# VH-VL binders against Acid phosphatase 1 (APS1), part 33

Target 1, 240 residues: Acid phosphatase 1 (APS1), of Solanum lycopersicum (Tomato) (Lycopersicon esculentum) (p27061)
Amino acid sequence: TENLNSHVFPRPLIIEYPEKQLRDELKCTTWRFVVETNNLSPWKTIPEECADYVKEYMVGPGYKMEIDRVSDEAGEYAKSVDLGDDGRDVWIFDVDETLLSNLPYYSDHRYGLEVFDDVEFDKWVENGTAPALGSSLKLYQEVLKLGFKVFLLTGRSERHRSVTVENLMNAGFHDWHKLILRGSDDHGKTATTYKSERRNAMVEEGFRIVGNSGDQWSDLLGSSMSYRSFKLPNPMYYIL
Key: E = the ipSAE of ESMFold2; O = the ipSAE of OpenDDE; V2 = 0.75 times the mean of E and O plus 0.25 times the DockQ between their complexes.

## First folded at step 23 (VH-VL; framework fv_cixutumumab)

Design z3 (from x3 with heavy chain I52Y; at its last look DockQ between E and O 0.62; V2 from the best seeds 0.00; counts 0 for: pae E 3.7 > 2)
Fold by OpenDDE, look of step 23:
Structure z3 (fold): chain C 240 residues (1-240), chain A 122 residues (1-122), chain B 108 residues (1-108)
Amino acid sequence: as target 1 above (240 residues)
Amino acid sequence: EVQLVQSGAEVKKPGSSVKVSCKASGGKFSRYAISWVRQAPGQGLEWMGGIYPWFGTANYAQKFQGRVTITADKSTSTAYMELSSLRSEDTAVYYCARVSGWDYGRYPFDYWGKGTTVTVSS
Amino acid sequence: SSELTQDPAVSVALGQTVRITCQGDSLSSYYAKWYQQKPGQAPILVIYGKNNRPSGIPDRFSGSSSGNTASLTITGAQAEDEADYYCNSKDSSDNHVVFGGGTKLTVL
């Protein structure tokens, strides 16, 4: 078996693309794509050159259209499920950028360009004035009507339970089966680990996780993954 | 209420095969797994395998792989367990049980059949 | 395969409290299910999850867990509680099902 001499392989034609400076828009669109497809992890802040792009996306029709499309698909899936007769089929929702929008906060904090400020965000959360994502509210109501048990699984601290409940109710969300927040023992865990453990507990309790909606991959990935998951867009921040 | 009705007692010779049936009523057959568990005289419970009719996939305990076949007929809401190459050690009561999910290990067996006695003798 | 171990036999006086314990590596990761079996009968689920009782199971039955152990507790044992009790969990090695060896409970 004669070792094919490396000299016989034609040198790859380096197609020198003319140095066309890729438009910042294309760079940012590509960045958002790899972020949303979980090909960039972790990341702390949005690229500086993409500040305007992210802002325009979040406040423009693109974000809304994508949220609507994901919610619509989730709704169709929910309708197609033949639920069990024991009432133990579950749909999980995250809260931040899933049911409630924190855009009012991020509009004052450059849409993810700034390093996250825990103190300022806590103040915002404590106001309890986050608006609902309309398409998510619709989905929420639909899955309830279909007979799913709704679990709310959020990375928020237990200290914010009351204000979170109030905010959710004021935003139109009702009749969840259980709201789960981070306890004292959960504060040192990654979101992936924390939420995986909570899902594991649900399964061991006899619940079947049929649907899961969240804006972060840490909402969806790990152990006891849902039969089907739905990733809402969020190019402003990444939670591990 | 959910009920599991199993086929009658069997007497078999060594080397033969036995097929036990389990008919489910009172619930959605396709949404719950069926497990097969046997119990030899004076012994404990032993998991053999199971099937989730929704996906049509069966899983088997290592001990019985290659010798047991579990099937399900959704149209009749009936699960089957066939055990081949029978030995005297296979003499036992065979139970079917409903699993309240698709994971046999993580979900409880909430309903049980009354059992089918299989005797293997020369 | 992972194993679950139980004491083969325990006794309790009528009206007293008894705890049946199951031990195994899988129990550090998964909850145990408990089944009651009387002579000549099929097993009946009595406890699952953290501490869940199916419909029809008396409230004197309770479940707990610690480390790699799970326990079934009967508070105020009745004569009808005399039976074999089996713990069950997930086999972490092959993702299948494992049963304990069973505990025979005698009510005195």
Scores: ipSAE 0.566, ipTM 0.829, lowest interface PAE 1.0, mean pLDDT 93
Fold by ESMFold2, look of step 23:
Structure z3 (fold): chain C 240 residues (1-240), chain A 122 residues (1-122), chain B 108 residues (1-108)
Amino acid sequence: as target 1 above (240 residues)
Amino acid sequence: EVQLVQSGAEVKKPGSSVKVSCKASGGKFSRYAISWVRQAPGQGLEWMGGIYPWFGTANYAQKFQGRVTITADKSTSTAYMELSSLRSEDTAVYYCARVSGWDYGRYPFDYWGKGTTVTVSS
Amino acid sequence: SSELTQDPAVSVALGQTVRITCQGDSLSSYYAKWYQQKPGQAPILVIYGKNNRPSGIPDRFSGSSSGNTASLTITGAQAEDEADYYCNSKDSSDNHVVFGGGTKLTVL
C-alpha cells in the first residue's frame, strides 16, 4: 500500500511503455541504417510507422550534422590528393539532395510518405528556388580552389537546364566545368545506367574521376566508379 | 617534365631471369599506372602487364601470367618488371609507359621510357 | 575476338590525306589510342579519346570512330609522318590491353 519501492519497480507499465517507444525509435533508426548502406531496395515510400522519425531527422539537427560529416570527410580527402598537371582530375557532384535541397518540396509531401509525383516535382524544380546544402557549397568551393574540374551530373532533364543553372547560381554555385542532364537518348534508363554511361564517357575522354558526391547509390555505383565516393544521407526517397 | 628512365641493356642465357627498372621523375608516381610493353625485332608492340602503385596491384597479360612479376616502390618512384624462364623469343626491347590514369585499357600511355634491350642467346 | 586489326602498310602521296584504320569488337565500347613510332625510337601518343591531341602533335592528325572501327587521319601528309602507327584499347573481357599489329605508313 504505502511501500512505494516494491510497487513502483514491479510496475511493468512504466517499463513497458518506455521500452516500446524505444524499440519503435530503434526500428526506424535501424531502417535508415539499412537504407543508407544499400541493404533495403527497391522502395517507393518511407514506412508509415517511420514518418515522424524521418520528419524529425530531416528538420532537426541530425540530417545537417550527417551532411556536415560527409562533406568534411570529402574535403579532407580532396586536400590529400596529388592532382595531375593535365587538368583532367574531376570531382562529380549530383545536384538534388547533394548541392540543392528539395526539403521545402518534401515538407509538403510528408517527407517521402507520398508516392513520388513527377508532375508536381517538376513544377517545384521549375520554380528554381531550392536552397543550397551549406556544407556541400563549402566542399564545392574547396575542390575548385584545389584545382579539380567540377562536373555536375544530374538526373534532371535537359528541358530544365536553364532553371537549374539559375537555381545553382542563385544558391552560390559558380564556375562548374560541365553540367550534364538527361537528354532525349536517356529516356527510360535507370539512374544507375544513365550515370554509369556518362561516367564511362568521361573516362574515355581521359578524365580521372577522383571524387564523387551523391545522395543515392545510383550516383556512386555502376561502371567507371570514382576513386573515392561520398554518400550523403537521404532517407526520403530512393532512385533506382 | 615527366621522364621515365629505364635500366641498361641486358644479355641473358635461356632459362634465366631479367629484371628491368623504370624510374619516374617530374610527375605523380602513385596516381598513375605503369605499363610494360615489349617489341621483338621487326615486330609490333605487345602489352605484358602493368601496376597501379597506389594499391600495389599488378595485372598481367594472359600470355605472360606465371612468368612475369611487376612491382613498384613508391619511395623511389620506381617500377620493376621481372621475366623468368627466358627463351630466345623473349629477345626484345622492353618499354615502360605511364598510363594517364589507373585503367591501362581506357587511359592513354602518355609518356614512354626509351626502352631496355634484352638479348637471350646461348 | 580480342584482337585489333590494322592493315600492315599504307602509302600516301606527299600533301595528300591518308586514313589508317583499327578494327575490333572492343572499339564499339572503348576509344582507340594511337601511337606513332619512328625507327629506333620509343612510341609517342598522337590521338586519344574521340579526337584529342597531346601538346605538340600537329593538327593534321585527327581521330574518329564508327561501330567497331577507329581511324587515324593525317591531312596533308609530310615526309616526317612516315612511321609505324599502332592503336590500342581495352579488351571488354578481362582488363586486357590489346595493341593492333601496326601500320607502316610510307609517304611517297
Scores: ipSAE 0.405, ipTM 0.756, lowest interface PAE 3.7, mean pLDDT 90
ESMFold2 (binder alone), look of step 23: mean pLDDT 92; pTM 0.948

Design z4 (from x3 with heavy chain D103L, light chain N95D; at its last look DockQ between E and O 0.53; V2 from the best seeds 0.00; counts 0 for: pae E 2.6 > 2)
Fold by ESMFold2, look of step 23:
Structure z4 (fold): chain C 240 residues (1-240), chain A 122 residues (1-122), chain B 108 residues (1-108)
Amino acid sequence: as target 1 above (240 residues)
Amino acid sequence: EVQLVQSGAEVKKPGSSVKVSCKASGGKFSRYAISWVRQAPGQGLEWMGGIIPWFGTANYAQKFQGRVTITADKSTSTAYMELSSLRSEDTAVYYCARVSGWLYGRYPFDYWGKGTTVTVSS
Amino acid sequence: SSELTQDPAVSVALGQTVRITCQGDSLSSYYAKWYQQKPGQAPILVIYGKNNRPSGIPDRFSGSSSGNTASLTITGAQAEDEADYYCNSKDSSDDHVVFGGGTKLTVL
């Protein structure tokens, strides 16, 4: 409290404790905000002091509510679109942290506090057991029902095509029109470059990219951007 | 069925202006660009510019900057091209065409109007 | 340079195969779009993308690309294929367009 007398209670303890706790909480909230608004990039790990915050956000209602909000807005936009007659209106989805959740993997890796480990992550991917993000599955089904072509554009390697297909189908995703993975020719490209080149190819074939859902700015920015893009939250990792 | 219906032929004096209309029916108007292309007698096709009605933003070929104004009225699904300071070399057929998306250089012109003949003579 | 160059005229015997070319620096990165125009008529789209035909275009029309050159091929040319053919593509930006000068196809 502001009116605490220093002779009655230790002023530093009462004032410092509430103020310090509020400052520390705001520190992590503000960190997440600048990450999600693309004002802090690139980075490799979450701040050590925010590990508990990220855990509570990811496993609590906050992450789900934000995913729901973004997916609901995307659904309203999709319903507002009057599709062309040529079947070339496309919705693009990323896969990881967009359709499939890697939260089980990241819960074993301190929610992004550990530097990314390619080998351990590949083992997780090869299990083929990533669960669906529920609101993304709902959006996915809605855009299919509306008549969009659905293209999945992922940074996963082509060598994981079979297990990725199996995982997607078991998680409830069916009937996509294309699944695009990194091939050998994509070695060394940033995700932004890789995804831009794949979108360029789509546009050159006459596809209109009407919507694009992804958790990383590299999914959404670059060349041949969609008419409208939808950024899902993901404070656990960053991809350039 | 997408159709582009253009206004009728015009005979104009040098120094005057002409405004050609292009009404779209049977398809979407606001998200697809409308391009204007002219063709002088015995000559090739020349892109003049276009508009994306949803954005209201017109784009012009450099040659026509300052002489051409392209607008759209979403309520009537009609695009307009106005060419000012007419010269005899502006005698041509003026086509409108729908672009199959919002990027003029990346998408094909999939539907064309029948053209509007503009004759500039004294 | 965004100029697109076409030969002004090409001839083909009835039933034979002809190729009409369009050359320009932009075509190394962007596909040409091809239009057919008969005298006194508006152009119509014939080929876009690498080899995509709009509905109603006969399958004797095909497209291809190599380096800075796009080609429109008509296999088994018919009398009704006699027309002017134009290519277009991206000019300086995605919002700007350039046309080739056109190629008059004569079917003999």
Scores: ipSAE 0.554, ipTM 0.813, lowest interface PAE 2.6, mean pLDDT 90
Fold by OpenDDE, look of step 23:
Structure z4 (fold): chain C 240 residues (1-240), chain A 122 residues (1-122), chain B 108 residues (1-108)
Amino acid sequence: as target 1 above (240 residues)
Amino acid sequence: EVQLVQSGAEVKKPGSSVKVSCKASGGKFSRYAISWVRQAPGQGLEWMGGIIPWFGTANYAQKFQGRVTITADKSTSTAYMELSSLRSEDTAVYYCARVSGWLYGRYPFDYWGKGTTVTVSS
Amino acid sequence: SSELTQDPAVSVALGQTVRITCQGDSLSSYYAKWYQQKPGQAPILVIYGKNNRPSGIPDRFSGSSSGNTASLTITGAQAEDEADYYCNSKDSSDDHVVFGGGTKLTVL
């Protein structure tokens, strides 16, 4: 047993970076990277110095390009799947920042810089005017055409079922197999736990979760994970 | 309709091996799993193990670990169960069943073969 | 390894309702599947999930669960329902399968 303690390991080369203050842009880009790769959890608000960065990202071409790329990859995957004969292959979609965009709301609330206001957000949801994410709508239609059963699994409350359905339909989404919202017994659970339980139930019902699309890691992680998951970008907020 | 056709009855001596086949038809063999379940005379059902043909990976019940080998041939849509070191207690009807997913404990066995009688006698 | 327990035998009068119960720790977390087996025949899936019937299974068969128990109910038992009924579920420790001991149903 070579005593590892006897070996003098070379000291790591300390690269002295010039004391030049890293540009705020680089700081924010790095922050977004660690957020999207699930290396920062939990967090409540975006960094104050990144307010402009997040805004520019969300309303600029970067967000759209990433959404498009994720959706395209998901579509290719969906096409590659040899579905079973029993109609039990499922694709799960989240709703917020996955199928419907709440960007109009967050544009008035500093894109995640403000502490989340449940009351104001509920008012927004109750308006039922959230627009569709175009690339997600395309994917949605594609997986339906391929023969997947579509499950919508959202953290929204059951009290908002009607307005959510109306909003989804108006946005162009149709023919989902099941829409799942939080019931009274689900209140107080983390999103990860809540959605895991719902997926577990789906598996017990005989469904195979082949694809899963969501903007939060809590949409994707936990038990009964999908064969393949697709994480949409969302640097505005984090849901545990 | 999905059908599972099993090989014929076997009479074996103690210490020998038996290999039972299960041919699937009428469905996509690769999208499902195959389980093997046996039933001794007058006794209940006992899970032996299973295989996912898509991956070629087999899982075994602890009781049969080291003595049972489950294989699958995707080209012929046939699964096999080989049991070695046969004992009189291995006398049973052996069933293959299709599992409607890749998790044996979570998905139902929706289609069953008619069973293969294996008799172990000196 | 987890175990599932069933009553070895139950009886029901023709046209009456009978409930067969399965008990085990795994049932607190997972649904049971139920299989019917007639003498000399292979088992047939009759119930899975919350209350799902495969095609061809009469609607008099239903499933329910409570706590660490699962139940198969036959509402309006017919003579052809006389059989052995087995529950199964996931082993608590791994993805293995556990069967109950089976219940022999006699229709009187």
Scores: ipSAE 0.594, ipTM 0.839, lowest interface PAE 1.0, mean pLDDT 93
ESMFold2 (binder alone), look of step 23: mean pLDDT 92; pTM 0.946

Design z5 (from x3 with heavy chain D103Y, light chain N95D; at its last fold request DockQ between E and O 0.48; V2 from the best seeds 0.00; counts 0 for: pae E 2.1 > 2)
Fold by ESMFold2, fold request of step 27:
Parts: structure tokens; C-alpha cells; sequence
Structure z5 (fold): chain C 240 residues (1-240), chain A 122 residues (1-122), chain B 108 residues (1-108)
């Protein structure tokens, strides 16, 4: 009847890491948490000691899972919104590290360990081959289907309008209502100032900024903030 | 069609209070501010304050701070304005208006109630 | 300064063009919104943004701004345009609302 020597539950498996390795991983994990919670002063490169951590986060499942979760939450919020009848409810998307991934570029530039190089990055942009972030494309399509106006607000220069349009379309993005890039009057502005001024203009024209998806806090904070903001992770670089 | 239906006319004595209601129908309520604007006989429009129903926070013009209370009930899509310590100069038509967003001074007032006449007589 | 100043009265001959002005410091940063009010009625919105007309507002109504001055222009004024016209905008300091004193338009 009864089974002798039977154990109902397995014994816990204790995996012991070297103390130094565990401490080093926690240091970089906590650094990334501080990055994403907007608790660092402006910075130009990732910490040298976290280079391997950032690479593994970006190319492994961590980055994708976090992007997917943020986009899923944004989609659930978008579906909950009762849109007005005047066609002035807007969802704003940033472009770089929000809709298009520059990970192929950054994989050749140590995932943010190298100081940003405008010339080399512009060559990459001018190829027009940045892939879509898949869950962002899904969110983009859902927001359009729900009836939002979609405005793309990017720190890219107006001189790159044509290649940016081509890249977005080839990556699967169609039918945005506005694409806003930095003009000559925006040279030298911080991203926070530039994006705030463009959002101010939207509000003055009667648009309601209901959702805003971006990878930088400079996309989301400032004046004329969206009703709801969705911060995508990006530990590779910081934009003021 | 968005409609704002206000409560009926009131006659009040000095020193009393009045509470005017504004019920929204046919449209969205929670994300849109509701403003209260008064107009004394033969005079212009004067903003008293407003509320954003989703946040439940009210904002008052400095002139009325301390005398006006603005509230909202999301379940009935109704905003209320209560003005206390009434004086004869508070005799006016009181309008509610929907703001087409959540910034009172930056968005237009796209729909207006018909107004509630409040008469303060001694 | 948070006040908006309008002339109290303006006249226009039927079919002619009239311009109603609204002046205030906040208008350099925040567009005026324009409202029409006929006797015994609530105001209605006629212009917002640079020159946006709500549905149902005739295209003879237009808006413009320059510096601290916003203007409502009625091209080809009709008898039914006779009304009081108010501008409003943001107070310079807070998200409060300021109205102009109103302009009575008489169509002759």
C-alpha cells in the first residue's frame, strides 16, 4: 500500500556562485536599474566593468523580454482609451531604439562603451537598414487600428528624412500622420528641449498627446507631457 | 453629440451657498477638463476654475480661491461647482464648459452648457 | 501681465471684411481661442490653434496671430455674425484661463 523511503519534494538545488562573480553581476544589474529609473547624471559611455553585462543583456533574452513587456502594457492601455470624435488623439513614437533598432551598429561599437561617433553613426543611418523592434511594430499597428493619430518625433536631422522614411517603410511601418525631425532651428538644443517644443506645438494645435513611447527620458519628460508614458529600456546610450 | 446639461436657475440670499451641477452626455468625460465660467449681467466671461475628473484635482482662479469648490463624480459624468458666502455681485449666469483636453488654458472649450442663472438678492 | 485686451465694439458693413483683435503677453506663446456669443445664448467655439475651425463654422471665419496680438477675421460678414466675440488663452504663470473683455460686432 504505502511507499517506503518515498520523498514528496525534491531537495532544494543550491547553486553556489563565486562571491566576486555574483557581486559583479549585481553591480551591473543595479547600474542598469539606476539608468532606467533616471537616477544618473549625464554620461557618455557605459562603465567598462559592465561591458560584458550590457552585451549579454542586449543580445540575450533580457532586452527582448523587457521591450515586449513595455509594448504589451502600452497596447493594453491604448485599447482602454475612449478616443474623442475629433481625430486629435495622438500617440507619439520616438524612432531610434523605439521603432528601429540600431543594435547592429552598436554591436560593432561595443554596445555603448565607445564614445558616440557622429560620422560613423551617420554612415549606418544612411544605409537605411535598421531592423524593426518587433513588438514595437505590433504596438504601432494596433495604435493605428484603434484610430489614434501617430506622430513620429525623432532627434534625427531633417537631412536624413528620405532615408529614415525608406528605412521605416522597409521595416514595416506605414501610414504615420506626421514625421518630425530636427530642423536647422533645433541645432544645439537638448533632446528634452527639442521634444518639449514640438509637443508644445502639437498641444497648441489642439492635439491631445495620449500616449508616448520612447527609450530615453528626454523623449517623455519636459513640457506638454503625454497623458501616459511608456519607457523602453536602452542602457547603451544616454540622451540629454 | 456631446451635451452638457446644467441644473436650473436659483435665487439665493446673501451669505448662503449655491451648488450648480453639469452632466455630460454623448461623449468622453474623464480625460477632459470641465471649466466653470461666469457672466454677470452685461459683463464679460470670467473663468472661475475647473476639474479634471480622472485625476479628481480642481484648479481655481485666484479671485475665487477659498470661496469655490469644484468636484466631479465620474460614475454619473457630472461636475459640480459650489460658491459660498454669496454676495450681490455674484448674480450671474454660470456656465460649465468642456475643455478639449487636460490643460485648461491651452485647449479650447469645445462644448458649453446652456448656463445656470444665480440671483443673489437681499 | 495675464490680461487679454479687446476693443469693446467694432462695426462692419454687410459683405465686408472685419478684424477683431485680442492682445496680451501670453499670446506670444499660447494661441488664442475664439468664441462667439449671441444674446441669451452660451458661447460657441469658432477658432483655435493657428486657424482651425470646428465642424460647422463657416470658412469666412479665420484666425491669425503676430507677437502679442491674435486676430479673428470675418471675410464677407453676414447679418448672423452680429454677436459678442471673446478670446481666451493660458495665464502666463499658471494653467489658468484668462478671457478678453469681449468685442461686440455690429453688422450694418
Amino acid sequence: as target 1 above (240 residues)
Amino acid sequence: EVQLVQSGAEVKKPGSSVKVSCKASGGKFSRYAISWVRQAPGQGLEWMGGIIPWFGTANYAQKFQGRVTITADKSTSTAYMELSSLRSEDTAVYYCARVSGWYYGRYPFDYWGKGTTVTVSS
Amino acid sequence: SSELTQDPAVSVALGQTVRITCQGDSLSSYYAKWYQQKPGQAPILVIYGKNNRPSGIPDRFSGSSSGNTASLTITGAQAEDEADYYCNSKDSSDDHVVFGGGTKLTVL
Scores: ipSAE 0.655, ipTM 0.861, lowest interface PAE 2.1, mean pLDDT 91
Fold by OpenDDE, fold request of step 27:
Structure z5 (fold): chain C 240 residues (1-240), chain A 122 residues (1-122), chain B 108 residues (1-108)
Amino acid sequence: as target 1 above (240 residues)
Amino acid sequence: EVQLVQSGAEVKKPGSSVKVSCKASGGKFSRYAISWVRQAPGQGLEWMGGIIPWFGTANYAQKFQGRVTITADKSTSTAYMELSSLRSEDTAVYYCARVSGWYYGRYPFDYWGKGTTVTVSS
Amino acid sequence: SSELTQDPAVSVALGQTVRITCQGDSLSSYYAKWYQQKPGQAPILVIYGKNNRPSGIPDRFSGSSSGNTASLTITGAQAEDEADYYCNSKDSSDDHVVFGGGTKLTVL
């Protein structure tokens, strides 16, 4: 019953953060709203005055509640879809802050206050111990049960394929159709471009991208957009 | 098994209209699109347009704009193609085909009707 | 461009390999779909995507692409492969469909 023509929706306009002298809580709440609605981009680090706010949000009930709501809605949508007869209906998941949580890493790196460190993050990834986001795992299992083909489309490097697979499996994720990581030729591309190209390839291969779950707008926007996309919250970092 | 059953052959006078039907069975009509393709005697395939029954939106090749109307009835899983102002050059076999997605040019036509012969003659 | 070009006719000896090529600007960005049509019959899909065969299509059929070209290859041509073959793809500017002119394959 839903209008599945979401691929024609334009990218929201980006505006600069309004400079007002408000309480930090209100300022940070407003900031989070603006970034999550894709009205402010790009940004490198969270505002310094919002360090405590972001931390409390990420470890508190707010983050979990929002993840739960988004995942629940995605699940309802998935159930409402009358899948085709050819097994070509696809659900795309991002990995980081979508299926796997990197909060253990970011808890040691001030929840987005610090400039992203590729080397340190790679070390974390190589540990292969990222926990699952519970609601996402539930959704993941649901869409598989419904008959969707699951594509995992991540910005992680191909060199981390093995450890990513192991981490996903240990976290409870199984039976994906394809795991896509960045190859050497993808280096230097924006996430939007990279993921758009991968989605384009899926379409050309005859797949229908019915659902798409990601924590970044770069997971969702661009070409060959999903019939319906689901944006998980992530105020810690922005990927163009 | 997916099948597309088309209406029977038509003989029409110049200036008249013809409406061809295409009934889909054995598949999920609402998940796919329908394209109409014609083939004049001894000629190649020519795309006329298509419809996404889910939305009811049709797209037409520029050549046929204003002269062709494509519709779909989800309740009966039937697509229709009406061509008006018929001329002798419209004599052809008209095929409906299922598009395995909602991009006409990017998805394959995985199932075809057997075709409907339309003859335009004075 | 809204044009795909094919050779009008090609021939192949029984058991040999033949390649039918489709050329057009759209093919630099999109894969071609290939259809087989025998006399008096509707077209049937034989290849789509990078190299996908629908169920029932023999594995002697394969697809490839290079630059602004797409090719259908029949490795070990059989007598029943004699038919017209059409490529189609997306228009480079919109979601319209463009067909090649078709290639008549004769099996000798």
Scores: ipSAE 0.901, ipTM 0.959, lowest interface PAE 0.5, mean pLDDT 94
ESMFold2, look of step 23: ipSAE 0.624; ipTM 0.850
ESMFold2 (binder alone), look of step 23: mean pLDDT 91; pTM 0.944
OpenDDE, look of step 23: ipSAE 0.738; ipTM 0.896
ESMFold2, look of step 25: ipSAE 0.493; ipTM 0.784
ESMFold2 (binder alone), look of step 25: mean pLDDT 92; pTM 0.947
OpenDDE, look of step 25: ipSAE 0.662; ipTM 0.868
ESMFold2, fold request of step 27: ipSAE 0.509, 0.626; ipTM 0.793, 0.852
ESMFold2 (binder alone), fold request of step 27: mean pLDDT 92, 92, 92; pTM 0.947, 0.948, 0.948
OpenDDE, fold request of step 27: ipSAE 0.843, 0.851; ipTM 0.935, 0.938

